# VHH binders against Imidazole glycerol phosphate synthase subunit hisH (hisH), part 18

Target 1, 214 residues: Imidazole glycerol phosphate synthase subunit hisH (hisH), of Cyanidium caldarium (Red alga) (q9tlq8)
Amino acid sequence: MKNIGIINCGMGNLHSVSNAISNIGFNPVIINASKDLVSFACSALVLPGVGSFDLAIDRLEKKNLIEPVKLWIQEDRPFVGICLGLQLLFEGSDEGSKPGLKIFNGYVSQFKHSLVKKVPHMGWNKLYFNRFNTIDNLVPHYFHYDLQPWAYFVHSYYIEPKDCYTFNTTSLTFYGKQKIVSSISYNNILATQFHPEKSGLFGLFILKRFLSSY
Short names: E, the ipSAE of ESMFold2; O, the ipSAE of OpenDDE; V2, 0.75 times the mean of E and O plus 0.25 times the DockQ between their complexes.

## First folded at step 5 (VHH)

Design b69 (from a7 with E103D G104S D105S S106G; framework vhh_7d4b_2)
Fold by ESMFold2-Fast, scan of step 5:
Structure b69 (fold): chain B 214 residues (1-214), chain A 123 residues (1-123)
Amino acid sequence: as target 1 above (214 residues)
Amino acid sequence: QVQLVESGGGVVQPGRSLRLSCAASGFTFSSYAMGWYRQAPGKQRELVAAITTSGGSTYYADSVKGRFTISRDNSKNTMYLQMNSLKPEDTAVYYCAAEVWYDSSGYVYTDYWGQGTQVTVSS
């Protein structure tokens, strides 16, 4: 069984992600410090989280995990960001002061009530895929163009599609009048705004397909 | 800043070949998946071929499979469409496109479009 490192940034959601990793046939190991990356010999890293961008950065800094995570990504080793974990890959939050991991250019934005009915965006919603990217390697071949994958969202901040024009953005989602980036696939990074661990068989399939590639 | 410029269109007889080129500038070409669309008079614009960022995977519409070949040269910021065994039904304006998103009905938007190049297959 391959070890999949789940980074504990103190922002929650560890047990549901750990359970999902176990259910798809891998061994989840919790990463509390950089020494754990060496000790467990992980095949991939997962960065989950919910809540505040700045608080997550502060907690990762206190655990001395910022630079090890950046180095992991720079070495093009497999990496999954979930919800807040996707957002942390950017330069920062529009309403925050802490710099993100700066893997991607741009800032996370807060939903405006003029464009969306309610905040947070909470519940199941549809993914719309890029026809040209490697998402065809992640999406099951049995899906037809009239069948949309549904995923579970719960978030108050989002990434604008314009900020991801230079990447293989794998999917978009529409919430009210706002278009959001719902997933990114770039090199050996899979990052999702939705929670694959809470998105039924579709979410588990995407995780399994990505992690089985390594 | 962003430009996609198509070339290589023209008038040819059935059974002949044409090669279309799409020269890209003003963005990081190697970071974008690319494709060719076509639109004939009175018909909806359709995707005929697409190629991933590395060129490692390609897509072809059933109507052109086995006759058309898409390729790219990231060092030259250029994408190509080699069209063999051309048929009158291939007559259309051909559009270069960068990154296309689709919904359950098949299309939402694209990041960048070229202005198109006419291909006419006729005696």
Scores: ipSAE 0.014, ipTM 0.234, lowest interface PAE 7.2, mean pLDDT 81

Design b70 (from b69 with A33Y V108Y; framework vhh_7d4b_2; at its last look DockQ between E and O 0.55; V2 from the best seeds 0.00; counts 0 for: pae E 7.9 > 2, grease 25 > 24.2)
Fold by ESMFold2, look of step 6:
Structure b70 (fold): chain B 214 residues (1-214), chain A 123 residues (1-123)
Amino acid sequence: as target 1 above (214 residues)
Amino acid sequence: QVQLVESGGGVVQPGRSLRLSCAASGFTFSSYYMGWYRQAPGKQRELVAAITTSGGSTYYADSVKGRFTISRDNSKNTMYLQMNSLKPEDTAVYYCAAEVWYDSSGYYYTDYWGQGTQVTVSS
């Protein structure tokens, strides 16, 4: 059984993520400090989160986790970002003033009322896939077993990457007239705007497939 | 302005070959997945082949596997479709497309389309 480190930035529902990791056959461990990454011999790292961009950055700073997370990714070790955890990988956000982790170029933007009627984007929504990336490898296999291309979203901000060639855009979602990058991959990074831990069998299957492949 | 311009279509006998080209401008070609679609009269447009940004992975419809080869040259902003062993059922207008996406029902979304080039395979 492999240990999967779940970063505790004090944001979001760590219990839902932990339960999802357990349900798919891995051992979730909570990461509160850099030492926990080493002492638990984590094989993968999950950065979850919902809510304030700046508060999450502040809490990671207070726990001295900013540089260890960047180093983990620089060393090409398996990493999953969920919701706010996807957004934190970018340069910054309209939600706040603090810089993100700057793993990818781009910015997190507020929904425009000219394109959407309700904020937050909350509930189940459809995913559009490309067959050449991580999520596409999983979804076609399960099409005919009551696995749906829908995922659960709850967010008020969305990523606007500066370019597409730095990483793979693995899925798109439409909310009103706004096109949303709903998941990305790069090397051993998988990051989703949706919550796979709350997206039924589809979400659990994606996590299991990714975490089992390294 | 985004433009995709197909060329290389024509009329050929069964068993012969054609090579289609798609010249792209007005966007960062190397950042887009690319594809070829075709539409026969009275039929819906279907995905024939697709290729990743680097060209390292490809997709082919079952009806063309082993006969068609998709490729790209990012330095020339051009995508190609080599069509060998052509059959009458390959007769269609062939379209170049950028950023090819689908849902589980086979519905496709793409940002940009070319104008199409006619391929006719007949005795």
Scores: ipSAE 0.014, ipTM 0.370, lowest interface PAE 7.9, mean pLDDT 83
Fold by OpenDDE, look of step 6:
Structure b70 (fold): chain B 214 residues (1-214), chain A 123 residues (1-123)
Amino acid sequence: as target 1 above (214 residues)
Amino acid sequence: QVQLVESGGGVVQPGRSLRLSCAASGFTFSSYYMGWYRQAPGKQRELVAAITTSGGSTYYADSVKGRFTISRDNSKNTMYLQMNSLKPEDTAVYYCAAEVWYDSSGYYYTDYWGQGTQVTVSS
């Protein structure tokens, strides 16, 4: 059974992600340090999170996980970013002042009160897909109609990619009048603004297909 | 201001061809997926064809595969739909669209719409 490393940045939902990974037939292992990556012989990494951008970066730094994670991604090893994990892949956030992992170009922006009624965006919301995106590889078209096209969200910020929007965007979601990139699938990276571990069969299916492809 | 202007529609006999054009302005055309929708009287609007930003990939509805060809010229901010072997069932208002997205229920989202051009196929 393949070990899936779940990076512990102390931002919650570790238990839920672990359960999801286990439910889809993999062995979840918690990563607290770079040595854990080697000792557990992880096949993939998951960076989950809910909470502060800067705090997550700070914790990753303290654990010396920034460079190992960047290297992991650079080596084309499978990587999953969830919610805050997606946001951390970018250059920075309006929420804080610390730099992100800079895997993708762009920033994380706060919702504008003129476009959204309440912050955070919390609860189930609809996903929109593009026929040209890699989502078709993860979720074949014939399967789309059989799945609930909804995912569970809990976030106060959203990503504004400079080079991943449109052609690398996996899904869109609308919160109020704000169009948000709700997921990205790019090479060895699957990153979701929603929480696949809390998104029923659809979320689990996406995780399983992605992780099984490696 | 964003504009999508369709042209090339008309009345033709079955088996004939038409070529639709969509002229775009007011936004970065080359950064958008583009597509053609159509809506027949009493029917829901449906996606006919779509094309990626570079034109490297295309999508066609099953009903038009082999007969319709979508293309784009980013230097001219224009998208095209070559419609061959037209059938009465192709009669509809055809709409140009920027950014084509869909959900599992078949609902489509686009950032921008044209006003539409009428295509009528009748003997």
Scores: ipSAE 0.184, ipTM 0.575, lowest interface PAE 1.6, mean pLDDT 87
Fold by ESMFold2-Fast, scan of step 5:
Structure b70 (fold): chain B 214 residues (1-214), chain A 123 residues (1-123)
Amino acid sequence: as target 1 above (214 residues)
Amino acid sequence: QVQLVESGGGVVQPGRSLRLSCAASGFTFSSYYMGWYRQAPGKQRELVAAITTSGGSTYYADSVKGRFTISRDNSKNTMYLQMNSLKPEDTAVYYCAAEVWYDSSGYYYTDYWGQGTQVTVSS
């Protein structure tokens, strides 16, 4: 049974993510400090969360987790970012002042009511791929046979697609007149704007496939 | 303002060649996946060829593989489709497209379309 470290940045969703990790056959361990990474000998890290970008960065700084997480990613060790965890990989938030982890170029933007009817983007929505960044790069072959990948979203901030075209796999989702990045697969990073722990069979299989590869 | 302007269409006999060009303006061309679609009378629009941002990878529909070649010149903001060994079944309006995305069912989304250029292959 492999240990999967779930980073506690104080931004919620630890229980549902921990349950999903257990249900797919791994041992979830909560990471509250850098010493926990050494103590638990984690095979992969998961960074979940919802809410404020700047608050999450502040909390990670106070726990001395910024540099250990950046080093983990720089060493190409398996990493999963969920919702806020995807957003924290970028340079910062347009509405904020704190720098992100700066793994990816670009900034997190807030939805505009002129482009979408309601905020947050809340509910099930589908993923789109291009011919080079296909569903096969993200999920097993069986999901591309007449199975539309739908996932559960709840967010008020999003990543612009233009910042993500160089990645191994980028999926888009359309919400009103706004395009959003719904997932990124790059090296040993899986990052999703949706909540795989709340996205039924599709979400659980994508997590299991990623984590079972290491 | 975003524009995609196709050129190079025309009427040719079977076995001959045509080269289509798509001139792009009003967006950062080098940051976009580009593609060529075609639509024959009474049929749905279909993807013919696609090309990555750098031009390092290309896609072709089975019906045109080995006969058509897609390329791009980011310094000129232009995409090309070299069409060799043309067949009557290649007769269609050819469309330049930017940001081509599809779901698992084959439905697609594109940000920008050109006006189209007619290609007619007739004996």
Scores: ipSAE 0.309, ipTM 0.655, lowest interface PAE 2.6, mean pLDDT 85
ESMFold2 (binder alone), look of step 6: mean pLDDT 83; pTM 0.829

Design b74 (from b69 with T52S T53W S57Y; framework vhh_7d4b_2)
Fold by ESMFold2-Fast, scan of step 5:
Structure b74 (fold): chain B 214 residues (1-214), chain A 123 residues (1-123)
Amino acid sequence: as target 1 above (214 residues)
Amino acid sequence: QVQLVESGGGVVQPGRSLRLSCAASGFTFSSYAMGWYRQAPGKQRELVAAISWSGGYTYYADSVKGRFTISRDNSKNTMYLQMNSLKPEDTAVYYCAAEVWYDSSGYVYTDYWGQGTQVTVSS
């Protein structure tokens, strides 16, 4: 049974993610401090979270987890970012002034009421997959072409598709007049704006396929 | 090559139990999510229960919650549906299915189907 490290940055959603990891056949181990990365032999790391970009960065800094997480990713070890965890991979956010992990170029944008009727984007919404994304290894071709999967979202900030042209953008979602990146697959990174742990069998399937590759 | 073979159907009186089995071959069973569908005369096929590849996650239609239990034995390439407290409205052909995928709205996609087994609950 493989260990999957779940980074506790104090931004919530830890219990749901831990339960999902157990559900799909892995052993979740909670990473509360840098020493935990040394103590546990993890096959992959998961960075979940909801809420404030700057607060998450501050909490990761106080736990001395910024550099270890960056090193994990730089060594091309398997990594999953969920919701805020996707956003933290970028250079920064419209929400604040703190630099992100800077794994990806670009900035997290705030939803504008001129383009969307309600903030946050909360509820189930449809994912649109392209034929050239590497998630074909996670979502079989026949499924995502014949079935447009729905996933659960809750967020006030988003990544624009233009900021992901250098990545293997996996899926897009439309909210009001705004187009958002709903998932990215790049090297050994899977990052989702939606919550796979709250997205039914579809979300569990994506997590299982990615984590089973390692 | 891919085969799903149902067994355990039959005629029973209301309030009794039946256990359905689905024997799978021709694919890596332990890598597939599995499910049970049913189709009553003149109605569309509906998902009754589903189980993740590990058995750690299960789904049940509202009409069967608390009465039916889905399980699997990956070492035997077999999935089961334990049906308790059967009602006349449970009368249908029950189909074993491989790679059940659903969303929150109840939309379901299925890759492989068995031929079905008849379950009749009569007075």
Scores: ipSAE 0.006, ipTM 0.136, lowest interface PAE 12.1, mean pLDDT 81

Design b75 (framework vhh_7d4b_2)
Fold by ESMFold2-Fast, scan of step 5:
Structure b75 (fold): chain B 214 residues (1-214), chain A 121 residues (1-121)
Amino acid sequence: as target 1 above (214 residues)
Amino acid sequence: QVQLVESGGGVVQPGRSLRLSCAASGSIFSIYTMGWYRQAPGKQRELVAAITTSGGSTYYADSVKGRFTISRDNSKNTMYLQMNSLKPEDTAVYYCAAEVWYSSGVYTDYWGQGTQVTVSS
C-alpha cells in the first residue's frame, strides 16, 4: 500500500481526509515535521485545511515545512491541495500580509456582498470542466454522458489566478454573480477549492484517479 | 426516492466465487453512481467497487482489483459484483449504495440493508 502524506498545518480537516485516503486504498501518514517526509517515503503529499491563510502560513513556518513543501513541488512530485491548500499555492491573500507558497501567480480574494447574497459559499455546487483538456481522466464520467458534477464547498475566499492558461485544466463554479475557479491542475499538482473528501463518490473518483497515476 | 435490494451473499470456501446483485427501484434516472461498500467486525466501512450510470467508468479498491468485477444490466435496473478468488479477509457485510443528485444540487446516498459474505473452510 502506498503511503500518502497528509500535512498537518493545524488548520483542521485532517480526519476526514485521512478517512478518504484509507477508503480509496492508500495508507495515510501524518506529516508533522520535515523529517516525516524522509521517514515515511510518501508517494504523494496532500495539503488540507480550512480557515485563515496567514495563520496556516505561520503554522507551516513554525513547523519548518514551507521549504520542504516547495521543494517537493519543484521536483514535480505528486501534490494535492484541498480548500485552503489550494489557496496557499498563490502569492498571498487580500486580507493578510504573509506571502503564500508562490507556486502560482495571483492572489486570494474575499467574496464581495455586492456580488453574493451570503458569505461563506457553503453547500453543493456545480463544476464546469474544460472539454478540450487531456485531464478529462480525472473526471471519467465526463466522457460517458453529459453529467454535471457537483461538489461540496465551504469558503469565504477564492483564488484569482493571474493567467488561467498556465494550467493544464481548470473547473469553474458560479455563486451568485461571482465566477470561481473551483479546481486547477498543473503537471503533478491537483488542487481543489471544494472538498473531494466530502463530495461523495465523485470526490473519491478524482482522488483515486490522481493518486493511482503515481 | 430510491430503494436498493441486495442478494447473493453466503458462505464459501477460500478460492471460490460469489455474485452479488443489487436491484434498484424508484427514481433510478436520478442515480449518478452505484457501488459496493463492505464492513467487517471492528473495522470502518470501505468502498470496494463503483460504476457510473452509463457503465463507462469503474472503480476498484486495490485489495480486490483483478478479482472482483462490477457491472450493470440497465434493462433490469440491477448492478452486480462478481467476486472471484475469495479470501478470508473478504469476509464482511456488503452494502449496495447509490448516489442520487437532485436538480437542486442536493446529494443523497441510498443504502441497501446489507448482505453477509463469509469466506471460511
Scores: ipSAE 0.006, ipTM 0.308, lowest interface PAE 10.8, mean pLDDT 82

Design b76 (framework vhh_7d4b_2)
Fold by ESMFold2-Fast, scan of step 5:
Structure b76 (fold): chain B 214 residues (1-214), chain A 121 residues (1-121)
Amino acid sequence: as target 1 above (214 residues)
Amino acid sequence: QVQLVESGGGVVQPGRSLRLSCAASGFTFSSYAMGWYRQAPGKQRELVAAITTSGGSTYYADSVKGRFTISRDNSKNTMYLQMNSLKPEDTAVYYCAAVWYDSSGYYYDYWGQGTQVTVSS
């Protein structure tokens, strides 16, 4: 059974992600320190998290995980970012001072009350895949084109990519008048603003399809 | 610095043809799905045709199927709309757009300034 490393940055619900990974046929292993990346032969890494961008960066720094994670991604090894894990791939948060992993250009921003009635964006919402830029091996046609899956969200911040058109596959979600980039794919990276581990069969399907490719 | 520049509009008589072009710059054209919209006076903007990143799949509104053909040349960063058998009902401002899918049709990332097409006798 393939090992899937789940990075413990002290910010995520490790139990839910671990259960999801187990339920789709993989062996979840918790990565608490850089030595664990050497000790476990992982086929992919998952970076979950909720809450503060800067706090997550501080905790990853203290665990000596920043550079090993960057190297993993630079080597095009499979990587999944969930919620905060998606946000950490960017240059930084506009409310904070800590640099992110800087895998992608752009920043993390707070919702504006002029565009949304309530913060956080919490609950189930529709996903709109880029119809003409979706790759068959990530999303099958029945979740693409004429079908719009629902996913579970809980967040007060959202990504603002500088060059979103560079991604292989992107989904959008609309909350009030705010357009949210709800997932991205690029090379061997899948990163979602929603929580696939909490998004029913659709969420489990996307994780299984991505991880089964490796 | 993203720009979409339309050309090829004009005034024609019913039954004739026009070819619209959209020249793109400032972004990776081959990474974007593209579309043509139109807006007639007093009406909402509507999707006319769309084309995938590779050009392998196309969409047409029922009102233009069999008459209009969308195409793209990624080496030239250009998209085209060949409009045959034009009708007075085709009179509108035509907009080039980068296209995303949503529940209302297609969501836009970028728009051109538009080009006027008038079909009159």
Scores: ipSAE 0.005, ipTM 0.149, lowest interface PAE 11.4, mean pLDDT 81

Design b77 (from b69 with A33D E99Y T110F; framework vhh_7d4b_2)
Fold by ESMFold2-Fast, scan of step 5:
Structure b77 (fold): chain B 214 residues (1-214), chain A 123 residues (1-123)
Amino acid sequence: as target 1 above (214 residues)
Amino acid sequence: QVQLVESGGGVVQPGRSLRLSCAASGFTFSSYDMGWYRQAPGKQRELVAAITTSGGSTYYADSVKGRFTISRDNSKNTMYLQMNSLKPEDTAVYYCAAYVWYDSSGYVYFDYWGQGTQVTVSS
């Protein structure tokens, strides 16, 4: 049974993610410090969280986890970012001052009242997949044609990739007049704006397929 | 090279129907998700309806749900918007758009737009 490290950035959501990891056949271990990465010999890391970008970065800095996480990703070791965990991979928040992990170019922006009726974006919403991506290995090919996958969202901020270019955008979602990047796959990274641990069988399927490939 | 050409707009009375067409050229139409946007006088452009590559999945704005139907014919490189029970509030320029997402090219999303077709609903 493989160990999957769940990074405790102090931003919640650990129980739902731990339960999902356990339910799909892996052993969840909580990572509170860099020594835990050595102690548990993790096959993959998951960075969950909800809430403030800057607060999460501050808490990761306080726990001395910024550099260990960056090194994990730099070594192309398997990594999953969920909701805030996706956002932290970018350069920063446009309303904040703390730099992100800077794995991807671009910033995190707040929804604008001119484009959406209500904040947060909360509830089930449709995923439109990029058919030119190998995400077919993670998502059944027929979802691109006949089935519309739905996922659960709860967020007030969304990612804005720099110059409208990034690698392996795997899905988009429409919320009001705002088009959002709802997932990214890049090398050994899977990052989702939605919560796969709260997205029914579809969410569990994506997590299991990604983690089983390592 | 990419072109999207809208047609079928016009002036109609409330309660009537119109069918818009969007003819695509310069790209592999069957590989792109498509959508209809509209822009009313003095307002920002808004998404009205969207359709996936196969036509298996669709989206509709709440304001048009149950009245408008989006469809596509990949053999003709054409997308349609059937607009029933038209209201004065539907008066706008309607634009078709194509979405391109590339893994190997690094594109996050790439929007192609038509020039628009006017729909006016008045008595």
Scores: ipSAE 0.010, ipTM 0.154, lowest interface PAE 9.9, mean pLDDT 81

Design b78 (framework vhh_7d4b_2)
Fold by ESMFold2-Fast, scan of step 5:
Structure b78 (fold): chain B 214 residues (1-214), chain A 123 residues (1-123)
Amino acid sequence: as target 1 above (214 residues)
Amino acid sequence: QVQLVESGGGVVQPGRSLRLSCAASGFTFSDYAMGWYRQAPGKQRELVASISGSGGSTNYADSVKGRFTISRDNSKNTMYLQMNSLKPEDTAVYYCAAEVWYDSSGYYYTDYWGQGTQVTVSS
């Protein structure tokens, strides 16, 4: 059974993510310090989280996890970002001044009242998939297997990639008039704005497909 | 005031070449991934090739890989499709598009579509 490291930055529902990882056939291990990355011999890392971008960066800095996580990604080792974990891959947030992991160009922006009726975006929403990512190993199976492509969201901020976002984007959703990048696949990275651990069989399918590739 | 205008279509014999052009206006061209789609009578519209905003990444349908080359010139706001070794099966209306997305019901969303250009490959 492979070890999947779940990074504890004190921001997320670790129990829900751990349960999802167990449910799909892997062994979840909690990463509290950089030494744990060596000790547990992880096959992949998961960065979950909800809430404040700046607080999450501050907590990762205090645990000395910023540089080890960047190195993991630079070495092309499998990595999953969930909700806040997706957002942390970008340059920064309009919430504050802390720099993100800067894996991707662009920023995290707050929803505009003129484009959406309520904040946060909370609840189930439909996914649209990008035909431009046809070579991606996450090409959506719902075209072949009739999976229900709805996912659970709870967020007040969304990513705005600076470069051509469709090459790193595997799905979109729409909330009011706002177009939302809902998942990204790039090399050995999977990152989702939705919570696959709360998105039924579809969410578990996406996690299992990605993690089973390694 | 977004416009995509295709040109370069026509009638050719099998084995010959055509170059399609898509002239874009009304948006920041280099910020958008672009693609070529085609639709034959009675068939679904299908992706042929796509290209990133910078031109650094490309993707091709298996049926055209090795024969077709997608490119762009951001200084001219123009995307191209070089079609070599054309086959009768390549006969279709070719559409320029920016950012096309699909749901499980077959509905799609796109920011921008051209009106299409006819390519006919016959002897």
Scores: ipSAE 0.019, ipTM 0.422, lowest interface PAE 5.2, mean pLDDT 82

Design b79 (from a6 with E102D G103S D104S S105G; framework vhh_gefurulimab)
Fold by ESMFold2-Fast, scan of step 5:
Structure b79 (fold): chain B 214 residues (1-214), chain A 122 residues (1-122)
Amino acid sequence: as target 1 above (214 residues)
Amino acid sequence: EVQLVESGGGLVKPGGSLRLSCAASGFTFSSYAAAWFRQAPGKEREFVSAITTGGSTTYADSVKGRFTISRDNAKNSLYLQMNSLRAEDTAVYYCAAEVWYDSSGYVYTDYWGQGTLVTVSS
């Protein structure tokens, strides 16, 4: 059974993500400090979370997890970012003062009521994929299997598609008049704005595929 | 105003060659993946070739070895070199930037050109 490290940045969702990892056949281990990365022989790291960008960065700093996580990603080891975990990979938040992990260029933006009827974006919504990206491990499932990719979202901040066009942006989602990045696949990173642990068989399928084989 | 303008289409005999060009304006072309699609008379629009921002290329099986996609970011231009043309290559060719698909084949793109006609006839 492979160990999958779930990073505790104190921003919630640990229980549901841990249960999803267990349900797809892996052993979830909670990472509370940098020493836990050494103690557990993890095959992949998952960074979940909901809520404040700056608060999450502050909590990761206090746990001395910023640099170990950045090193994990730099070594091209498997990494999953979920919701806030996707957002933390960027340079920062438009309203924030704390720098993000700066794995990707760009900033997290807040929804505008002029473009969307309701904030947060909450509920099921459809994904559209860039089929032509050669390192997108999700595309074969969507085009070769009879899957209709709908996923569960709950967020008030989003990543602009334009900030991801120089990298592999794997899917977009439309919410009102706003386009949002719903997932990114880049090297051994899978990052989703939606919650795969709450997205039924589709969400579990992509998590299992990413964590088990390419 | 964002625009993609195709050129280079025309009539050519089987076995001939054409080079299509697409001129991009009104946006930062270098930040977008780009692609060529075609629509033959009486058929649905189909994928031909794509190129990423980093220069990696992908081709439909029907055109592999015959067509070459390239880009020139300094000139905000996308190209398709078409060699060994066949009657079945007859189509309107469309330039596209940042193309997205759902599992049913529904196409969404940020930007489309108006198309350029290529006719391969003996």
Scores: ipSAE 0.082, ipTM 0.435, lowest interface PAE 4.4, mean pLDDT 82

